# Designs tried in a protein design chat: VHH binders against o59646. Part 25

Target 1, 363 residues: o59646
Amino acid sequence: MKNPKFTENQKEIEKEEFEFLQKLNFIIKESLELFNTNLKNSMKFINYITLPIIMASIESKSFNPFSEIIEKHIAFILNSKMNSLGYKFLPLGYSSDLTYENDNSIIHIDIKTANLENPSDFKDTVPLGINQSSYPGVLDCKIRGKNIKADCKKIKVYPNIPTTYNNKLTITNALLFIYPDYKEIIDEIREDYIAIRELISINLKDILTPIEGSLEEFLNYKPSNEKKRLEPILDNIVRGYFIHDKLRHEFSENVEKDLEEFEKKIIGIAKKLKEREIKPVAILSISIPNGELAPHYDDEIVSGKSWGSSFRYHYKKSGNSVFKGLDNKASRAVFLHINKEYLPVLKKYFDPITVYELTEKRL
Key: E = the ipSAE of ESMFold2; O = the ipSAE of OpenDDE; V2 = 0.75 times the mean of E and O plus 0.25 times the DockQ between their complexes.

## First folded at step 12 (VHH; framework vhh_nb_b201)

Design u3 (at its last look DockQ between E and O 0.01; V2 from the best seeds 0.00; counts 0 for: pae E 17.1 > 2, grease 25.4 > 24.2, placed apart)
Fold by ESMFold2, look of step 12:
Structure u3 (fold): chain B 363 residues (1-363), chain A 121 residues (1-121)
Amino acid sequence: as target 1 above (363 residues)
Amino acid sequence: QVQLQESGGGLVQAGGSLRLSCAASGFTFSSYAMGWYRQAPGKEREFVATIYSGGDTYYADSVKGRFTISRDNAKNTVYLQMNSLKPEDTAVYYCAAWGLYGSTEYTYDYWGQGTQVTVSS
């Protein structure tokens, strides 16, 4: 439907992309209970990572502690299931970690997580690295709503992934997992953590004896000429005290009481994180157009301001993204799962919402 | 039911301007890509411009720099501002909506009835 017309080869590419999307959707949809079980097993150890999560949250307000855990569990499921569909795991370096091959194609799957409170990471768009697409991105030349140059759309940012490997078609997909923001749970204790750092700071002389020189000279030394030693020392003492059971009973009883109260709060936060039953709010499966489909998706695959550090695929909500060369205009972006507890907030971002359901045909 | 209604066509002298409008109803307008196509007598229908739900635009080479597509989601309306018109722009202009609902649902392209644009020299 687009000028120029889709060639027969481009239509065949889209047929292959659509057929793989259906296979992937089936695998993930059928594996949701296994994923949830595996995630719960990781959560048995939440007590050991909660303090590191709290400490990291000071540095980044958007930190999502579960992203890597989620990615690895989905990767395990895919590696276990893709073989049954005739795909062999194929690590290529500088490609998606989930790369597979069969006789006709090389498959790249990227797993992404987004928090529900940051819709720029999931609504109508998915971020892509240069190893996650074969479609050249059109440079977006806007600054503050102005284009810098008139012909910026002629400038392409080229990804690392070719449109074919040894005449095998490249197929690229993203799995996007939307989760609740954990900021409110972490905010509950953040000020307490800051207060504990200050408490330790005031009482450092009780536990820190310099080998030579004065304590104040030691604490104010700036090895990089930018920051004092104090913050790393405080964080180290926190880890020593709460994780490694070191330095216990070296502070006064009032300080020890406050440290013990904070430890109880850490345990309470860990319990809240575990009880949330870390389940996705939604799972979106996205077929990313192959680069031989250019120029038909030029308006949808756009490079960021950094001239090749990243791309975005504007899949335009499930109703706006299609296989443009197929007569059926099937969606390239498909919901595999919706947590009904979050349906009111999801309707703010997506309307309508249609979830893929398993049908009679199994893969 | 889906309705796409074009307006704003007419007769204009070469170098002139027209603004086409397409009022839409019966679907979630803000979620659809909207576009303009045209068909001259004896020719196949050809792509003119698209505006996606996020506001990104794409134009046929023959109209770049002369035509501007825009949308008003509050009015469920897409516009085509046509400047520096040439006789070869003479055609019936069609509004189209392009989108899909979910993984198992097939979506047909929606088309308006067309509006005639005639550019005289």
Scores: ipSAE 0.000, ipTM 0.123, lowest interface PAE 17.1, mean pLDDT 77
Fold by OpenDDE, look of step 12:
Structure u3 (fold): chain B 363 residues (1-363), chain A 121 residues (1-121)
Amino acid sequence: as target 1 above (363 residues)
Amino acid sequence: QVQLQESGGGLVQAGGSLRLSCAASGFTFSSYAMGWYRQAPGKEREFVATIYSGGDTYYADSVKGRFTISRDNAKNTVYLQMNSLKPEDTAVYYCAAWGLYGSTEYTYDYWGQGTQVTVSS
């Protein structure tokens, strides 16, 4: 049914936008096999590319150790595909990670990865860069949980792309790749990683060229409430050790031995990860309405900024925040791929589930 | 009552051509995107081509340059011109319709019964 809130002109604009979205979804869907193929090929180089990421990304929460490489691969493939379709990449500093332009449209695509057991990116909200949407909005600061300024009530979102359709359609799309949880694998090396970090920390003075100030004081300084200053440094050192071999000579023999042992463990973990197949359990395409259309499309859509330069797209229902499925209308949120084995889990966060199969189908 | 009726299928030699037609009724044709899909034995149904209400077209990579989709709103008919046919194009071809948001009708999917296309080597 026609949305009665749309003028004739708005209807036409929305129609064009929606048609494009369908095309885009199709393009992505048809590219899924290519995504998988390239990812597999890239995994051959896991020791060179992924290991540093794994090491640097060990967190308390479940994490996809391949998130970065996956995102890059997907981006690469999308770029190629979009180019083949006559779209030009627009390297705008204020735009999304992937911005494309043709004669009639500007397209922003944000590629996201998440794990099933870490629903932070899809349970309640989908985080987007503030520069990745034409949708203005206000978000309650409390929605992002622990990342809240104590006195923040609401944050206004300022889109950096046109909120009107002037001469070109503006489209924002989030592609969310949901993967199985690899936490159990990563947890196997967490303690070792911590140990290695500590080891490096102890020896950092000997490794680093003297800097202005007291390095010892720097190393010993442990602010109770501040993000550990050394963490990024240590992580970078670890990365450097494994990637560039240059730092290896700076360590004592004992330390080097320990690091080598750790490397073996990491390689083992990488192998385990390879064996598990890193296919997504679901791929979700989320298209945020243009600011001009948003009020007419869904009044319940909420987007907002949360710290720094990001905002979230979300829906609040009966006190619980859930991802907005847009179930009452033609959905801008559709699953392009679902592993049916994970459907029960996905249904905890998405209800209903709309799948793109030639056309949209509710599951 | 929505109906999609495919026609034009048959047996053709490799390198040959066929033109499929799909006659639609029971809905506002001009408001719907129309498309062709195909299913080979033992395979999943796959996208072939789509033409939107606005006239934009999209093709599967496997058929680009060989197939052309078009529509005649006055006749409520969508066409698929298939040139340079290959054995791998052998399948049941299905006509599909789906509404877009903003159209005059509810977004819904409709399918034809399919027409057999066989390309011999």
Scores: ipSAE 0.000, ipTM 0.216, lowest interface PAE 15.0, mean pLDDT 67
ESMFold2 (binder alone), look of step 12: mean pLDDT 82; pTM 0.832

Design u4 (at its last look DockQ between E and O 0.04; V2 from the best seeds 0.00; counts 0 for: pae E 19.2 > 2, placed apart)
Fold by ESMFold2, look of step 12:
Structure u4 (fold): chain B 363 residues (1-363), chain A 119 residues (1-119)
Amino acid sequence: as target 1 above (363 residues)
Amino acid sequence: QVQLQESGGGLVQAGGSLRLSCAASGFTFSSYAMGWYRQAPGKEREFVATIYSGGDTYYADSVKGRFTISRDNAKNTVYLQMNSLKPEDTAVYYCAAWGLEGSYVTDYWGQGTQVTVSS
């Protein structure tokens, strides 16, 4: 059962992957204070985002409104810092979230957000799409815990990203941001929003100006679901009333009082969102093995679903996943940031927790 | 000059315990990650455990639950408590130090101490 030795080419690949991981970790770690400052500045405007978040939540049971903000800011940081290090942004359309090149490498970075309440998305593993790896994964043939076919290791799931591109080494990384679930804050006001929509619906004729034929024609337009027809109208009135200060005092005094009470609840929710901040619970940096390193990582990169076209990288399976061609001295997955408020919760999922620390050379 | 000196090795029967120590000098110990590696005859050096400057620890699967790494920054010393020892734990144990945690190359190595676990 001895593993094949790493070839000299495979050791060089791992050296390049490790050197880039160190550069990426340095960039992100150095930039954490700017990231936190910009997030704080964005919280000045949380009042303007809160009502749209509530309105969007009706059709979803789980909602994290801050994922796009995280991606935008990380892309901003990386684009500015990578360029100063001689990496050029390369928009490929079908590639990973962020692609860069320099003289000898093509870099793919995926920004992933995981909910702390769903540990299958971050605990010891990271999901990968077909455009997010160059390493063929072992096909997972299990259904309901049963292996329904013999030895699926003979069948590989092949990704779209090649191991080299234009004679440049492909390097793939993931930045995994773990956040708390904001659903509990949104859930406490969702029922109130639904009640406000019904209140407006019941009193709709109070605010519509009759025009001969026009109001009746408007109300007689009926899509296949009458509630769906009214939802855009009600949402428009909500936006007009609460965001644009239109239609105020056109309802009865009792209706106006209920609308004002809801406005106070919106402000309360905005305060709760501001106090929670959009800070990550943890930031994990992951170097994903290049496909030329096969078979050395075959036990760690598998199909993400039975018979699927996605993967999972099990970076902590059977211990910590490391750069195996570099004498197992450095981890491929390292925490760049841990919010100390959540450390007790994180210790339930990770044992031990290893963090990357910048250590200045002492002069 | 940097020096890492291991001690506490020796002969022990299977199921027994040993505590290794590594005394460090010549660098700012409290800012370095410290660790242990081992090398059995005819085998490659393998990772055993790491303790980072902040106190977080990392273990190889083969020793998890049996070995405990700790550090005393006041004494410039890292320890490896080895319990439930097996003949497979027989090796020369090396102390290691890293100034840049998660770094590519270990900055310093100790001379090694022999641990022998008899049946």
Scores: ipSAE 0.000, ipTM 0.115, lowest interface PAE 19.2, mean pLDDT 76
Fold by OpenDDE, look of step 12:
Structure u4 (fold): chain B 363 residues (1-363), chain A 119 residues (1-119)
Amino acid sequence: as target 1 above (363 residues)
Amino acid sequence: QVQLQESGGGLVQAGGSLRLSCAASGFTFSSYAMGWYRQAPGKEREFVATIYSGGDTYYADSVKGRFTISRDNAKNTVYLQMNSLKPEDTAVYYCAAWGLEGSYVTDYWGQGTQVTVSS
């Protein structure tokens, strides 16, 4: 039976939902210092073990080297907080997705991180895991990134939480943490990492021969893009060198010396990273329309597909934000935090986006 | 200038009652949610109760049935009636206000008032 609290008036429903979101957002807001404190403490573990994993990517674009750590810590803290407030965790999500339930609501939270210089994750899109919502429907597929075919199929969304207000209010929320860019630090070690990879490549046979009998065939294979073929192997070897001492013994003395020098550099970089301010420059809470409200947004929502198992909500570049309210002025996007020092930069990305509450607001 | 001033704290015996008050100024009180938090020595600040602008209330499980939060918008004051107090309730109690300003959620905090419950 439908909860009598919720009428067929969608505006009223949205109001109730928004009020609940305010509660949630406040909970998150009050936890910001805890997020920062715990993150800082955890960052002490960044060292020559972690950085090789981080640097395994040779992507030219900036990315947040701390994203995984940040997301996990946020999740941990949020779980603790939510539990303390009587919310029960529902193991319905994956990765950094969290689902909670209390007497009156079911909440799904997707935690996301990005850097200022990598706006692809927030400027145009908010990536969500497939079916990680209360939003039923078929979403148009939009291209994100160079690796996604233009001929992408529409995405069917299969909600993993209730889609109606029968018993509980359902909310899907993207929680986006935007951090400063650390590209300059990463770039400092990037060349060295590449050099080490090359060094390992030269000695790859000696390293891998004990592992597999078909190695010779592998090494002799010459695809059109040799670098691409070997890259994952080299990256794993680099990781292994720093994680497992056994792999170090597979290298010649000269190679080992070079690797030791690289390790020193990594330690230096780790120190630099640890010394950086690791507070978010902005925290953005975005509520995705739930099942009951979805019909009012379907024609406005633009979705994209990331390679893998994710889809994204988009704002219209040439139009109004998809995060608008039912009255076309309100927004489901709320900044929970902004570092004013970064406001000029943030405006470049978010100024075109209508944000905030049931009333239209701009940065 | 936003100000939150708590009062009503003190020493009370277990089983006793206290009523905390928080006088607010410097913002549109009626549009803000008001709440109480507490922090015991060596512990993290924890949620106690919140009353929203619409009048809805929320309580921590540890205080449900014992504490009641209310507000008087005409007086810009939020109250916390604390009954059946326990030694575990001993803490500095903080008044909090939160709401939306511009594009953001903002929060304000009082300086706190000491509540001590003796066994």
Scores: ipSAE 0.000, ipTM 0.252, lowest interface PAE 12.0, mean pLDDT 70
ESMFold2 (binder alone), look of step 12: mean pLDDT 87; pTM 0.884

Design u5 (at its last look DockQ between E and O 0.08; V2 from the best seeds 0.00; counts 0 for: pae E 13.8 > 2, placed apart)
Fold by ESMFold2, look of step 12:
Structure u5 (fold): chain B 363 residues (1-363), chain A 121 residues (1-121)
Amino acid sequence: as target 1 above (363 residues)
Amino acid sequence: QVQLQESGGGLVQAGGSLRLSCAASGFTFSSYAMGWYRQAPGKEREFVATIYSGGDTYYADSVKGRFTISRDNAKNTVYLQMNSLKPEDTAVYYCAAWGFTSGDTYTYDYWGQGTQVTVSS
């Protein structure tokens, strides 16, 4: 109901968050050519990684087969460069994977990827786990399409990360990589891969002899409610056959023929992935408000669908999201890279687009 | 104080041509990407064309091969040459600028007031 003014402490917090955002932006922007070179070098090995990419796309809903490669190269750059800004690596158990400190602050950086064809992953919002923010988010206990609702205004989404560690300010950032949709390429082989798993499953008797009970009973055993013994066995056999050249000629001739047809398909997909552009469409750098800034960002940091185990930062809600306590109203979300071919598409989702460019003075 | 002023709109028969101009002031024009958007009645504003400071150009699929964007840095002006015009091209055309405005950040939301293009059938 009240719109309280920023305290002097809150303004100082925002100044520190803004200054770190500029430092982070400098490191990443200066390193983009190294990132591109490292990514191109990884692509020399596409023939060896295509099947693992296909398998990962079935087990997760990822539509960017290179998302993990992208994330790891950026993490390497950060781990290599942060010392030039006076920060040292400080891994803390249940914190962000990329945690750093200097005399005055503890920095948490999370690397996120999003598919351009799934705007809910990046348009005006970024998902946050409880170890990726210090801001107590608004808990929304209303479920669309369900008649189970509660008034949860007195309860927040409480993150794992404190607003300070002793006298060191917690600063949290996200780097969001938007990449092209590879769904067409992956979908081309998805049904074939599912069919191959089923073919192996039906023919497991050729390579597995149960000691006690039926093979069906053995395979349907669930070590947990989430999975059956069959699933890890199938994945293991796929890796053995296609990556390690094992189990060849252990199946019948007809089964071997189908496995070899699939192997040809894998090679074809590798060629298509090699030919497709793999660079990010855009890189977005986001300063996530510290929890001491509550309630100023309550309209922007709201629970996700996990009912208190996660939330979202709506960095563009109700217009352009800025450092609300700073006079310059600098943006909390800035682009570090835009593939110019995709700028028209990005303008559809982002208005305005704020881009960071290198200056004469390095920070 | 950034200003973008469009001109060159008007009424033209289908199959005809028009050249739009956008005069810019209040910023270092040669460092900015410039572009054109359009909005027909009852529709959302849509992208038409962009030209970056280095001269690279990009076009919406609906206008590729018919429209050409260009810039004259000496005159602080961006142009849109529109050929083979169709009734579907009828819209208010807006000039836009994306680029460095202060410090080390850019704003991608500078817009002109628009110029009407009407293509009769």
Scores: ipSAE 0.000, ipTM 0.210, lowest interface PAE 13.8, mean pLDDT 79
Fold by OpenDDE, look of step 12:
Structure u5 (fold): chain B 363 residues (1-363), chain A 121 residues (1-121)
Amino acid sequence: as target 1 above (363 residues)
Amino acid sequence: QVQLQESGGGLVQAGGSLRLSCAASGFTFSSYAMGWYRQAPGKEREFVATIYSGGDTYYADSVKGRFTISRDNAKNTVYLQMNSLKPEDTAVYYCAAWGFTSGDTYTYDYWGQGTQVTVSS
């Protein structure tokens, strides 16, 4: 329910925000086919540009190996659309952040991807950078539970876009693309990857010969308070091997053969991924309240994601892992697309589900 | 005409097992997600399990680890193996089908007539 302190001016702002959301939703819906078409075309190059991404996805946690590509494509399409509508892109130098300006508004769109079996990005909260909102807040470092430093201080969140409406309306929107999991495909090569990492580890001395110092000490170094740097290094070496042919000459013939075999497997995995339809299970549009409006919705909509670097907006119902704002008439969260096959799963996280149509429909 | 026919329900003691079957006709079975729902007396219909056209499976938390959904596309049949049954599993179990066509056009949802499962304490 809206705070009774909602002023007429605030209502007008809300109206503008909502109208924009509707326009955005329309744009995205119209672009769905285009998203799919362009993404498919991009997948033709999977063996050349996505292998490192696939490899990076070989983690214990489910990850969308195409997330980066998807985000870039979506961004490209959105840019085109927004430009056609008279919006000017504001290059703020952020990765997947899209900021636009017209005569009366500044619009920030954050494109997000997630997987069904990894609901960390949508189950309770939507992650945003601290510089991606007009919402001022204070993040409690304790909110993230197990990974919090004992003496964590509260972090002030400062909006990087105007919170006042003296000149232009500022809008923040999260566009979330939820995809099926590809974990089962990636899992096919996990053991091989581990083996390759180990293989490289054994031969790391040869690879790092140009590096000054004791390689043995380096390899045996176990910092007590820091994440083992070895694993990321190994991963980077593995990736580098496949990206840069020059690195291949640094390995023995036997090692090279093993790596070649692994490469074949990776290529096989890439093919499997390519053959799989890469369509979103769901597309969710969330308009984050402006800082001036936020208190009238939920005073606890912001939570910490990463220490000092990001935060999450959430609309969680008490006791349930669902977005509470989805059932509101003035809901800022709406599904633009849903694959009905996955509706039961989606309902675990979203209930009720409101779908954008000419008129909103509740599922 | 689309038809979903459930079978395999009945009375079973707690801790027992049942296997439900749903025979489908009138649509391209392999293109549809198949699922099971249940409705206990005085309660709302609730999701039990789904198997997608791609073979992925999902379960309600209440049945996870006990129930297994599977499908045979050659027979146009979806199955629900129910193990370690509990009295709270007593309900009418309904078979459901839904899917989408190329171009993201959604098909209609289909439901069976249901089969009674009763688990005695």
Scores: ipSAE 0.005, ipTM 0.227, lowest interface PAE 9.9, mean pLDDT 70
ESMFold2 (binder alone), look of step 12: mean pLDDT 83; pTM 0.835

Design u6 (at its last look DockQ between E and O 0.04; V2 from the best seeds 0.00; counts 0 for: pae E 17.5 > 2, placed apart)
Fold by ESMFold2, look of step 12:
Structure u6 (fold): chain B 363 residues (1-363), chain A 120 residues (1-120)
Amino acid sequence: as target 1 above (363 residues)
Amino acid sequence: QVQLQESGGGLVQAGGSLRLSCAASGFTFSSYAMGWYRQAPGKEREFVATIYSGGDTYYADSVKGRFTISRDNAKNTVYLQMNSLKPEDTAVYYCAAWGIYSGTYTSDYWGQGTQVTVSS
């Protein structure tokens, strides 16, 4: 039967999932000020990582270093707050890094970050690894754009995580942090950095004297068979000059002037990065259905791009995804935070936007 | 004071149609999700349909294709068009509202219910 009735056990599972979602939402929402304070403390030291950020940015797909900082701070908050509520930290291997237990359940929480300019990472769907769900995903055995398919109704994408551990219910959640792209700040200095690398390269003869052979032969050698020796040498000289105050006065005066001007630009970028609110554009909290709830979510939990190695949870496939077995039909995907400056952009991707608010009790 | 006033219930033959209305007052209607639930004698209250503030809808499988929920924000009213009625649809139908945009996922408000009876 395509849509059988929820059993009493399945309704109880959804009740437990909903109750945990409320606890998680409360913890994160209550902790947003602490999270912001922790981020601001990290940003006191932005000057020390600004040059490494610039050096990493040469390619158009630079990693956003703030995503790692964000993930670490929220993981710290979860670890402390979960302990306060009686959940013991319990990483199991081949599970999420944020795994907890209490008397009744084992909790798996995955922290995900997404770039606002890459909507495939967050719009209407969330990717999941096999360690981040207990729900068998429907396997798509069609090849896109070709008339080739197999009957895969008997085979699903099977996750590593069971629906229960020793009578303890498996509960899986994702916290999705949507952040702005910082490319516009980095773009201001990228071409200047490329020019500085070339300037140093042209003037290496001032500071690097080969004993045997030509400097050109030395620099063009590929010791790792991936990059010429020139590339790590330039990186090393940049670190030496700007971080360690080495090699000053080893170049001509006009070269030194250009290096000093770039140093001022580094400081300017550091100030721009420090002035940014590092708070996410939005935080989305997602309850991922337990596998015992099959087949009720089969239309929504399917294989990812890699057959058999990942999932996608399509929380908007047939309208808002809800706790289908509960009377209240609450949403499984809820915004905990929205930066109002980005609301017009968010409305392009989400309509409606369901936001969790802390309830103030009448005293 | 919040009020949900249901109307349109009654007795109807199997295969017939009925339209329920729920007029809301005392809260910002356009910001709330609205829904219909039903309870047959001796049974648990069960979900029928929900319509979110943005117009997205969700239906219980037992009524999908037969029932249509809609809302009129200008009139602060939610409707349930019930077609192809069956005796198993006999129940007290309740209008409900809740602020999905709040920390409360259970219904904040319930109507008093209206009886729908489908004769075989």
Scores: ipSAE 0.000, ipTM 0.196, lowest interface PAE 17.5, mean pLDDT 79
Fold by OpenDDE, look of step 12:
Structure u6 (fold): chain B 363 residues (1-363), chain A 120 residues (1-120)
Amino acid sequence: as target 1 above (363 residues)
Amino acid sequence: QVQLQESGGGLVQAGGSLRLSCAASGFTFSSYAMGWYRQAPGKEREFVATIYSGGDTYYADSVKGRFTISRDNAKNTVYLQMNSLKPEDTAVYYCAAWGIYSGTYTSDYWGQGTQVTVSS
């Protein structure tokens, strides 16, 4: 329930936030073609950039192989647009986190990508970088995944932007780009990659000759999680093989041949990925109230930590988190773009779906 | 009843100027964002300019530097000054109003449109 004490101020804040969303909507809509064009141009180099990253992953879950590229492109375009609109960039964030300031506001935009078939990033939560918000959150250690410690204390998240509206309006916005799944393409080479990893593992001694002194100890060390221990090294070697020609010369002829064959397959996969539709199926903007407004706006907004250095905002309803449109005061989620072909799938995770374009559409 | 009535459209030569007006009634004008959109034959309606209740403005890239949106709350009227007009600006121009309340749309209203034709 809204606190009457903040009604007037809240209305103004919400209005301003919504106006920003409208601007952002326009920016995103007008930039979609630019996103696609620039991203496509970058895809010609996928074998040098994206594929090594893909190859460095043995994850079985679907992920967006273009996520880094996409996020950078989006950031670039948004920066240009925001600058043109008189916003000054503040280098307060990491990676694809963008913070802007004008005379009246400080705006933080966290750009995220997800895959439709892997709803881990949007099913019930939106991941943000820790302390990359104007909202002081509390993270429950129990939601950190599989590593639940008995003596888990809640962690306070400290905002990196002001939590009050006294001087400037502060806005935290998660901008989520949901893309089609590419898992089927990646899975085509997964077994081959595993084979290559094994091949490299068998020949690791030859590859790591420069560290021969410690290499023997390393190779002989067999902890219970040996596979996991070797994984980062193998991944780096594979990456190096494809990025740096120098590593290729360290392999035997037989191994090199096998790697070359694998490379051919990778090139094929790269082509498939390049030809794949890269347009987002949906773009979701979630505006998070800052610390001052949050308690009086929506007490159902909660935050939790996922893997790594991220936290998640989500709406809790009877233990089941659901994103809703802005027409629901408990949620600040709004769709800036939706491919209608994917609407049935999206409806599984979002209810209701409200799209703000030229006119509001309720789906 | 909400009404948005556009005026000021017409035929103009390339490089010329027009000023569109939109008279609004039936709602609290000062609380609404006002905007202009346009639709050319066979094309989708596209954003041109918006002015929010707070006075902030936003323009499509295609019209930046040439078009200026303004509003007079006392007259419940929004204006679009169009300078340096181009043939590609030929379209039906629509006035729109968006009510913003509690972080969401309260209402969305449209005018009937006014024809702008720019000859080459």
Scores: ipSAE 0.000, ipTM 0.219, lowest interface PAE 13.9, mean pLDDT 69
ESMFold2 (binder alone), look of step 12: mean pLDDT 84; pTM 0.846

